VH-VL binders against q9nrl2r1430to1533. Designs and how they scored, part 74

Target 1, 104 residues: q9nrl2r1430to1533
Amino acid sequence: GGVHELSAFEQLVVELVRHDDSWPFLKLVSKIQVPDYYDIIKKPIALNIIREKVNKCEYKLASEFIDDIELMFSNCFEYNPRNTSEAKAGTRLQAFFHIQAQKL
Key: E = the ipSAE of ESMFold2; O = the ipSAE of OpenDDE; V2 = 0.75 times the mean of E and O plus 0.25 times the DockQ between their complexes.

## First folded at step 4 (VH-VL)

Design m40 (framework fv_ustekinumab)
Fold by ESMFold2-Fast, scan of step 4:
Structure m40 (fold): chain C 104 residues (1-104), chain A 121 residues (1-121), chain B 107 residues (1-107)
Amino acid sequence: as target 1 above (104 residues)
Amino acid sequence: EVQLVQSGAEVKKPGESLKISCKGSGYSFSNYWLGWVRQMPGKGLDWIGIIYPDDSDTRYSPSFQGQVTMSVDKSITTAYLQWNSLKASDTAMYYCARHRWDYGLTYFDYWGQGTLVTVSS
Amino acid sequence: DIQMTQSPSSLSASVGDRVTITCRASQDIRSYLAWYQQKPEKAPKSLIYDASSLESGVPSRFSGSGSGTDFTLTISSLQPEDFATYYCQQYSTYPLTFGQGTKLEIK
């Protein structure tokens, strides 16, 4: 056992998960609670899936990681009207992500 | 290594309460849905429900809604399946299984070894 | 609820045989289908998800195909450890439903 470092992707995902505005993104939307979600959104994704992909070293390029995070936000804005709590949380979390992603 | 370890076999009488357990290790327990599946003697697999450990969000099969309760204790990475009053028809092998999402829906990638529950008078 | 029907219910085969098991959904489930293997007195093991994607560590002799309502699990060259009961499971909608199982027995 030496000094342990987290990967840049893991550090960023942890920061996103801990952010106050992460609540709509922590896990996939329930089909039971939101029955029409999967009729509208064909490529659903959430922070728990992205974190699993990071831990399995499935992102070979930073652009692939960024694309999955952006897909998550795109899905939020496609499904949720702009005046909803979900869309507002997504807008703030996306802005935070863009600042942090400059480190990648 | 991902492992799900279930509690040992139970022999009960009708009307008794029971709580069986499934302990996860080798993964982020709080961030994976955990499911329960029943297999009656000599029969196939029957889905009970799933629980998300981080917030205890549950989704039950309509056939099991109100018959059993799923819960978790994150501090010991353990999920539970509980009956308030057992019936002879509850005699079965009960499996816990870790979910894996595929585009918004759930299949199971790792399974526990099973807990045999026998209910007879 | 979506009904899952497997055929055959049982099958006898020899080591080295090509084995095909089918699964039919009562309505369109796209590719949201998983296959599981269960050996006697053991827990099920995940083999395939998204109709055709192999789980990590599953031998390449296993393959899945199909979409919509008709699905197939194929074992290209049967090995002694492959004698088991196989289950399909749809995960297109809740409740999750399994096929009745196909028992693969040695001739």
Scores: ipSAE 0.006, ipTM 0.568, lowest interface PAE 11.4, mean pLDDT 86
ESMFold2-Fast, scan of step 21: ipSAE 0.000; ipTM 0.555

Design m41 (framework fv_ustekinumab)
Fold by ESMFold2-Fast, scan of step 4:
Structure m41 (fold): chain C 104 residues (1-104), chain A 122 residues (1-122), chain B 107 residues (1-107)
Amino acid sequence: as target 1 above (104 residues)
Amino acid sequence: EVQLVQSGAEVKKPGESLKISCKGSGYIFTTYWLGWVRQMPGKGLDWIGIIYPGDSDTRYSPSFQGQVTMSVDKSITTAYLQWNSLKASDTAMYYCARYDIRGYSYGPFDYWGQGTLVTVSS
Amino acid sequence: DIQMTQSPSSLSASVGDRVTITCRASQGISSWLAWYQQKPEKAPKSLIYAASSLQSGVPSRFSGSGSGTDFTLTISSLQPEDFATYYCQQFNSYPYTFGQGTKLEIK
């Protein structure tokens, strides 16, 4: 008996979650802490949701997975001013993602 | 427990160099902006600037740009404020403070160090 | 630079009084404003952020209001530990300027 190997999407999500700059992206933004977030961001998403979609085999094409990750970064840059720690973390994590996405 | 601990008081002469420190603990140092504030004796608060320890990005007040340098050493969770040549007008209390924008996108300096008194006199 | 002007520069009050301190920005800053309390020989303490949100651990007698250019800090029933200097600070644009401070003294 062997250990089940992770899918390429699952491996990449795990690498993103483990990255130092993942903290703004781990879970959906709290409506209690950020009341205006959901008035501005119409398609909220986070790494925990993307990981669940991967685990349920909901991505049929690599482009669908990439689109969800890019939506996550787009939301970050739309809501958060450039000088925020969230926007800076997003910029670095997005660059890391683009390098890793070569393997998809 | 989040803490910012600053270095001890300094007594210097004009023209001398100085580097004071602010050590963070109890949080992930690289994910919060750290700011510096000057308070001259008997005066109010004067904003120097902020640094993001994760990438050393700095934003200085125009009145302090070229007068001081902000830097960090991530390995020991410490931020620094440095002068190459002190002036008597640098005599002040210097505070470091952590700026928390997490979850609110709008935030103050939520934790302050105890302050470092710098006295510059001949 | 955005100039922050506080009024009054000082005031005297008694325990139990309702105290109001104001802060005016030279241009619109939305709700990008915080209030701090500083006691003699101590570092400032954060009280209010985003103009009206109470910082964790701060007593409910403190409240903030305002948007744009005019802001108010209110202490509904002054306590002995509230005698201090109060500062506003804007976070709309660099540099993050402070008001000159309001000293709250015992009457």
Scores: ipSAE 0.006, ipTM 0.587, lowest interface PAE 11.1, mean pLDDT 86
ESMFold2-Fast, scan of step 21: ipSAE 0.006; ipTM 0.593

Design m42 (framework fv_ustekinumab)
Fold by ESMFold2-Fast, scan of step 21:
Structure m42 (fold): chain C 104 residues (1-104), chain A 122 residues (1-122), chain B 107 residues (1-107)
Amino acid sequence: as target 1 above (104 residues)
Amino acid sequence: EVQLVQSGAEVKKPGESLKISCKGSGYSFTTYWLGWVRQMPGKGLDWIGIIYPGDYDTRYSPSFQGQVTMSVDKSITTAYLQWNSLKASDTAMYYCARVYGSGKWLEYFQHWGQGTLVTVSS
Amino acid sequence: DIQMTQSPSSLSASVGDRVTITCRASQGISTYLAWYQQKPEKAPKSLIYAASSLQSGVPSRFSGSGSGTDFTLTISSLQPEDFATYYCQQYNSYPYTFGQGTKLEIK
């Protein structure tokens, strides 16, 4: 771990944020716009929260960082039907993440 | 500002029922787990359980399963801890606390209520 | 259940001292450990989460370390307001369990 590991997490989060398919994941889902989201998703998370945790040095192990990213995708697939633009974006972004995460 | 405000002290007799409350404010009540912790006089902290207000999902400590009931009323952002029949051994300070959960490593008690003292004497 | 054991159960110290409190888990809990401070007649206050992350608003003289089974809370220069009981808590698995507490008293 250390400074190099934190740089790797920050780089990966930045790449996820900049990806065309990141739009469902940039911020926490709005209860006003999606009223039943928080009734279904008990552990909400988004890229802005993950990036903040990286910046605060809250990830001590690569597995903890990976767990949060996977939780984000799991929440997407749990809430969104398979044929939605959100689920399709999540599938593509998750594949991208799996390729990039091999470098961790 | 996150606040948890608990009901006042209670003095009861063995066999009586009791329901104490914990009112949350300053956050989205349905999106965070809320927990209960017991502290017997002069003793340490004992976890009772956690409840998710969004869907009433509960996780009880095995030591407290069947001893107490956790519930919530979303309309008034209030959680409850209830006994059907109190025992002298239930004499303790009871705290509610919001679990800061955005992933498994943040499932700690970040914000605490002031506590409710429950005294059960014969 | 995971048992949490704190050492020492109590200690006496003077203002300005470096104080170390240890917490041991009976099973590996990674870094899923929090530290709480409780002053007499008050609710506990969160100090540290994820073993070493300082809660916002907590003075920098507090620090946490450790992973797996052995954890330490350190107060680098004890202040009068630090005399309290300190608890560790694991949140790796249900049921959540607390240490028995370490009472920090004035010499």
Scores: ipSAE 0.005, ipTM 0.567, lowest interface PAE 13.2, mean pLDDT 86
ESMFold2-Fast, scan of step 4: ipSAE 0.000; ipTM 0.576

Design m43 (framework fv_iluzanebart)
Fold by ESMFold2-Fast, scan of step 4:
Structure m43 (fold): chain C 104 residues (1-104), chain A 121 residues (1-121), chain B 107 residues (1-107)
Amino acid sequence: as target 1 above (104 residues)
Amino acid sequence: EVQLVQSGAEVKKPGESLKISCKGSGYSFTSYWIGWVRQMPGKGLEWMGIIYPGDSYTRYSPSFQGQVTISADKSISTAYLQWSSLKASDTAMYFCARWDYSGSKYYFDYWGQGTLVTVSS
Amino acid sequence: EIVMTQSPATLSVSPGERATLSCRASQSVSSNLAWFQQKPGQAPRLLIYGASTRATGIPARFSGSGSGTEFTLTISSLQPEDFAVYYCQQYDEYPYTFGQGTKVDIK
């Protein structure tokens, strides 16, 4: 059961990481480069953290994995104005995720 | 064989509470999502929400957020759709369906027979 | 949300003839589109997913095509059991939405 789900999570994270629109999401936003980010975003997350949680078997259920991915996109849209390259990348990557998540 | 069996038809008055059921069999109940779909008389299909029975995680369509509660009891392989206070506008056929995230199948692959809910004074 | 529009509302076809049903999305859904059949008094039945992949047990006369915003369901030689309502559904973006349906009636 769980082993199969964890392998699926790893495959999906790898696909997200390799996607052209993953660049805003690969690692946590730099506090040095974007100092107000952590004043606005209270639950920061990124693909490297999600991948580490998958590898450490921290996701017991598909819902927990999906929630972390959705939180990542929610943070992007909360911080970044609609016309930014970050928000546009997030919109496309989220659509890709919704398609791929059905394989979980 | 995979089967979803829903509870029987209900006739209720506005303001009454109601809980209808969808029992899965022939598969690992906790490994698949269950979705609920509404069909008002003479109208099309509306997705209401989904639940993952393994941990009872739910997602609702924005149109149904706050209108209903979706739950599941994995010990008896049964999902539920519940109203705290019915309205005449809740009169509809309600379907449950299995949502398969795995393999080559996506979305609603097996459906219950439907539960007719009639709310009138 | 993505709005799905089906046309025509009703399609009249004789047995043995070809039926073509259209489904249009208000924005691109790539190939993330499913088709369902519903007969009176019955639950919906999955016909096609991924715009063109037939579900298990679905006869070869049913075929789907299209991508992006314009999709077609074709029934190549209508059988008596094919008279039903057909719905398209997108699963590209949450919330996932259905079209209003096309009724296929006997001519």
Scores: ipSAE 0.000, ipTM 0.516, lowest interface PAE 17.6, mean pLDDT 84
ESMFold2-Fast, scan of step 21: ipSAE 0.000; ipTM 0.528

Design m44 (framework fv_iluzanebart)
Fold by ESMFold2-Fast, scan of step 4:
Structure m44 (fold): chain C 104 residues (1-104), chain A 122 residues (1-122), chain B 107 residues (1-107)
Amino acid sequence: as target 1 above (104 residues)
Amino acid sequence: EVQLVQSGAEVKKPGESLKISCKGSGYSFTSYWIGWVRQMPGKGLEWMGIIYPGDSDTRYSPSFQGQVTISADKSISTAYLQWSSLKASDTAMYFCARHLYGDFRSYGMDVWGQGTLVTVSS
Amino acid sequence: EIVMTQSPATLSVSPGERATLSCRASQSVSRYLAWFQQKPGQAPRLLIYGASTRATGIPARFSGSGSGTEFTLTISSLQPEDFAVYYCQQYSDWPFTFGQGTKVDIK
């Protein structure tokens, strides 16, 4: 229409945030709620941080954006046992991401 | 520019209700926590509570649980601090601040509102 | 709750001199410590987070150090605009707590 389009990265992040399985990834894991998380996970990241980096134009290449999203899923699977709701949500959201990322 | 703008000064009587606001602009409002900090006249800073506007996840300092209500309206990028019945001891400057929560390597309360002075007297 | 204690309560230094401020936690907060500057009539300003990382736009003369229970904020060459109260804050454990503040006076 009559408005400037959002970047491809912003459109994809918005779709991820709106997905039913995004709940474990919306914000950084709380140090207070999960004290051992930051002993195990050395490069924490979440959708809110990725979206902020997109808005600040910090991704120069699509591969940098994809790497941060993949890091987020990798952290989920490293910390959370396979049978948890977090790991199951991560598996489904990652599959959705791989389909959407084909347009990048 | 990233900023938080708070509502203006309030002069109230004990027993009255009050709701003050903190409006964010220049950033993704739903992507950061908003915290509320009290500073009584001539005293230091006290942490009251924090809210994540994206899902309204709210946490209170134990001393403020049940004394105030923290809320947010993401459609207008505004967080609120509310009292059902003010006391003279609520006289203070109230600040809002945004925060990335979780890791010590994240930004602490990096952007602050200008403060709202609340005076409660008879 | 974790109690934060700052010293000295008031520090008087001449412009150009080094100022050293201390902050102690009643139990370990690891590196979950921030320093704030508050000038009269203004909101607090974040100086340091993660015990030693300078916030964006903060002059290089400000530095933080420490971990666990003992922390220091250093201003290497104090300037007139550094007249303020300085607060440390732990964000390691709930509820988050501030120190009582150190007032820096410039003579």
Scores: ipSAE 0.007, ipTM 0.629, lowest interface PAE 9.3, mean pLDDT 86
ESMFold2-Fast, scan of step 21: ipSAE 0.007; ipTM 0.582

Design m45 (framework fv_iluzanebart; at its last look DockQ between E and O 0.09; V2 from the best seeds 0.00; counts 0 for: pae E 10.7 > 2, placed apart)
Fold by ESMFold2-Fast, scan of step 21:
Structure m45 (fold): chain C 104 residues (1-104), chain A 122 residues (1-122), chain B 107 residues (1-107)
Amino acid sequence: as target 1 above (104 residues)
Amino acid sequence: EVQLVQSGAEVKKPGESLKISCKGSGYSFTRYWIGWVRQMPGKGLEWMGIIYPGDSDTRYSPSFQGQVTISADKSISTAYLQWSSLKASDTAMYFCARYGFTSKGYDAFDIWGQGTLVTVSS
Amino acid sequence: EIVMTQSPATLSVSPGERATLSCRASQSVSSNLAWFQQKPGQAPRLLIYGASTRATGIPARFSGSGSGTEFTLTISSLQPEDFAVYYCQQYHDYPLTFGQGTKVDIK
């Protein structure tokens, strides 16, 4: 039931956090270090926020959880040019996410 | 076993009020949405709306917004579909169904009630 | 709203033969598509979700394929109990919508 669903989301987020390519996604982008980020990205999100939403039982559908993870990757690709280390990390982590999601 | 049990058939006159029920058992009722689906005689399936019993978050199809009220009582694991004033055009079979996470990131209507036949005639 | 169109309206098949049912969405629904079977006097039964994942207890003869706007349900060797109406349903966007159904009947 719902408890197993929640556990599956928690496990998936933990696997993403532990991945070598998670570094651009662990926390919200710093406004001090990247001043124009919040002028470009309208719906900022990061793994720590997604994990808190999972722990607070805020996802009522799997699609809502998947949408938040995909939003995180979309923000990365919108802000960062394709040849950046951030975009390359995002591409690899997104591929990993798609593989792990199939195991839910 | 996980199941949804609906209230029995209803025969009503136009203008009368009606409230039909859908009782869940065998699972955590507050962790899944309950949807309502109409099937008019000889026709296909129409989604009416869904409710999340844990917080009463309710989403309606635009075609049914204002025509019916969906509610739930989580203390008795029961969802409801209600009309304030029935019309002959409300004659149909009404199904409730559990909606939520199945696997691989997908949601579906995986468990269905047996249906409640509502007949509205003068 | 996303309109779901099924074809054919009626499909006549002999037992043991293959049945192929089509479902088209008016806009992309990704893989957020389910298939249901309904027999007379019964509630719908979930067969496939995520376009291609069989629901628990569904025989291997049922398979789903497709993504985006074009989807197919295949019954590889039709059994007597498979004569029913089949509905596709998108859950990509609200309102949730069903196709009009394909009736599979005996030749």
Scores: ipSAE 0.509, ipTM 0.870, lowest interface PAE 2.2, mean pLDDT 93
Fold by OpenDDE, look of step 5:
Structure m45 (fold): chain C 104 residues (1-104), chain A 122 residues (1-122), chain B 107 residues (1-107)
Amino acid sequence: as target 1 above (104 residues)
Amino acid sequence: EVQLVQSGAEVKKPGESLKISCKGSGYSFTRYWIGWVRQMPGKGLEWMGIIYPGDSDTRYSPSFQGQVTISADKSISTAYLQWSSLKASDTAMYFCARYGFTSKGYDAFDIWGQGTLVTVSS
Amino acid sequence: EIVMTQSPATLSVSPGERATLSCRASQSVSSNLAWFQQKPGQAPRLLIYGASTRATGIPARFSGSGSGTEFTLTISSLQPEDFAVYYCQQYHDYPLTFGQGTKVDIK
């Protein structure tokens, strides 16, 4: 589409995606690569999904947006042991998010 | 090509300090743990410890805790193993190896350095 | 720590024959078990991880089985290049620990 001024949600998603630790969260986990993932995680979500929701103006409250982001991290920590690269990346990205979310 | 390249053989005397290196290439250095393994002459493999270069999280075997220091410089994709004061009993081959804990679970060492021979003798 | 015990210490086998190596853990390591091959003067090479998954490039004659505390590495038909020392390693819990190794030599 055309060039538009990004909303606060859009801007934050862009910043999250561009973060070095976003790689575990860019898209949904592959069931082929992680066969048991969806047996454990019942509410899967990823940044591409959140971005789409933002683009569709599905978030009416900041709390709804925040809830989805937190769900994304919660899923990561639920499935991945603390020593995993994914969990470590998630920890750092979540910290970044918490700082940026204060601007919402 | 994914590889770990270690520093060259060392000949030292007891009491001397030493720092050997392990440089990774061909992969994201910050996403995999680097472990150190000791192999004394004619003996088996001994796990010494590991470091996660992404955040420098370091874990030691109890047998090596306080005996060596494991560190990493992610800016140059290099891990280190060092001694403040070598002993004759430190004579051994030292390997670095890559492994990770991923969404698939824990991984084993899949890439190994060529080893660094350390000889300590008076 | 979890103690890994391999048996036998030495296994003498003729080329073309089957070799069976055992690895026992002092407590359950689930499937977090790897097998390594080491030849003289070389670094270890990963053969099997997750107890039964062959690493990339590993010939089909190598297979791993087991879970919990009992594990087996099988070489269905020994080739000349397979005579080496084999180590198991658990990566279930810290500290990671290796077995003492099994030497496979020519009968």
Scores: ipSAE 0.024, ipTM 0.715, lowest interface PAE 3.2, mean pLDDT 92
Fold by ESMFold2, look of step 5:
Structure m45 (fold): chain C 104 residues (1-104), chain A 122 residues (1-122), chain B 107 residues (1-107)
Amino acid sequence: as target 1 above (104 residues)
Amino acid sequence: EVQLVQSGAEVKKPGESLKISCKGSGYSFTRYWIGWVRQMPGKGLEWMGIIYPGDSDTRYSPSFQGQVTISADKSISTAYLQWSSLKASDTAMYFCARYGFTSKGYDAFDIWGQGTLVTVSS
Amino acid sequence: EIVMTQSPATLSVSPGERATLSCRASQSVSSNLAWFQQKPGQAPRLLIYGASTRATGIPARFSGSGSGTEFTLTISSLQPEDFAVYYCQQYHDYPLTFGQGTKVDIK
């Protein structure tokens, strides 16, 4: 995408990182602390990785950026039962993301 | 290519300070944990601790807590292992290793530095 | 902490023969078990992760099995380059721990 798309991706990632419900998504889940996570989640992703990809211009299309963000939420819901703090945070952050993503 | 390159061998006296380095290249340095492993002469491998360079989240083996400092400078893709006061018993080979994700989502030390020999003698 | 116990300490094997190395964990580590090879003067090399999955570039003669507390590394038809020290390592819980090693020597 163009230069204004890259700025929009960065702005959106910054807003996601600053959101109160970002805490489960800031960095990859620790295999040491959550040993079975990577038995279930085969395509791990987190906000720090997405931000690095934005900074390195690795997203060629807005859809690729959106796909990584949605993968992040899908992973959360696949691993975490609905009633967990992680899943509830994911639901709220995803709703916030959908509102902000309409502006892309 | 993905690699970890460690600083050169060190010869020190007891009581001296030391900081050795591990520079990562060919991958996103802040995406992976970096661990430190000690191997004393003629002995096996001992996990010392691990750091996530993206936010400096650091975890130590109980045997090494308070004995060393693990740190990282993400601006130059470098992790460090540091002693404030070396002991003769710190004589060992020290490895850094990347704690990476595999195709099945398991973490493992998949990339290793070449090692830094530290000799502490009076 | 989870203690990893390897046996035997030393295994003498002729080239072309099979070697079987054992690793026992003091508590279940599920499949969170890796095997490493280390030659004198070199860094360890990852052979097996997830108890049974070969790392990239590792020959098929290396195989791992086990789950829970009992694990085995098998080297079929040993080659001259396979004489080394082998370590198991659990990454199930902190602290990460290695076994004490098994030296595979030429007979």
Scores: ipSAE 0.007, ipTM 0.618, lowest interface PAE 10.7, mean pLDDT 88
ESMFold2-Fast, scan of step 4: ipSAE 0.417; ipTM 0.843
ESMFold2 (binder alone), look of step 5: mean pLDDT 91; pTM 0.933

Design m46 (framework fv_iluzanebart)
Fold by ESMFold2-Fast, scan of step 21:
Structure m46 (fold): chain C 104 residues (1-104), chain A 121 residues (1-121), chain B 107 residues (1-107)
Amino acid sequence: as target 1 above (104 residues)
Amino acid sequence: EVQLVQSGAEVKKPGESLKISCKGSGYSFTSHWIGWVRQMPGKGLEWMGIIYPGDSYTRYSPSFQGQVTISADKSISTAYLQWSSLKASDTAMYFCARLEWYSGDHYFDYWGQGTLVTVSS
Amino acid sequence: EIVMTQSPATLSVSPGERATLSCRASQSISSYLAWFQQKPGQAPRLLIYGASSRATGIPARFSGSGSGTEFTLTISSLQPEDFAVYYCQQYYDYPYTFGQGTKVDIK
């Protein structure tokens, strides 16, 4: 909690958004383009939603923030087959996240 | 203001152990990663690894994994680079550098003056 | 690992001329690129980060550009103190990697 922790969450979200592999995660999956997504994924989330939660001080513990990021990656791997560009991007971005999250 | 001061030059024989230091001042030592970079005589820069002094988490370049140990003592704001057994091929200038994080960028903004390590029989 | 390749290896330019240094990444690194200057006997000095952001205290004659795989450092009017080796470095992924350097020789 507090201003230091909030700054750390914001910094990490900015790092993730700026990463080349963030493209599958920037916004919620389109219902128009991928209509079966929301039949399979029951807890959708994306970086824009996580950033909004950071800005509204909705994360009381670092673990809650980390859980939302991990949910985002879990959803990616559940919906997308392993050899897709989405799953490959998710694998690289998740590894990057784990390194940066050491600062939390 | 922000300074990284490294230990002095070392002349060693193959097989000897060595530990060199990098002392930070003028900033929050535990809130910034410290990286180590090797420069062999007449050659370019090679990243060896980094440490987060707040919890001593380390990340090594694959080329240096198992060859050196990076550590830190936050009570005296000092990071270390250590060899258990030096080789002639370890002869190089070794730099420490502070990693700054700003708006998603993470870059080495302040550097130590370097420690020259010479390993010869 | 991501391989960084700099060109030319050496660049000789007259005082006051524009110098252009190139850096290429073996894969896209977005804008996660820094440029360093190293003078003989000295530690590297940060010039540019984020491909185009000038570090504090760096003269305006230094500018960086590019994204993805191709990057450029430009020195608009070379001064005698600009004699140095220049390195690019990617921080997109671990391990961090440097180019082999471009030596700028001002005669």
Scores: ipSAE 0.008, ipTM 0.592, lowest interface PAE 13.3, mean pLDDT 88
ESMFold2-Fast, scan of step 4: ipSAE 0.006; ipTM 0.583

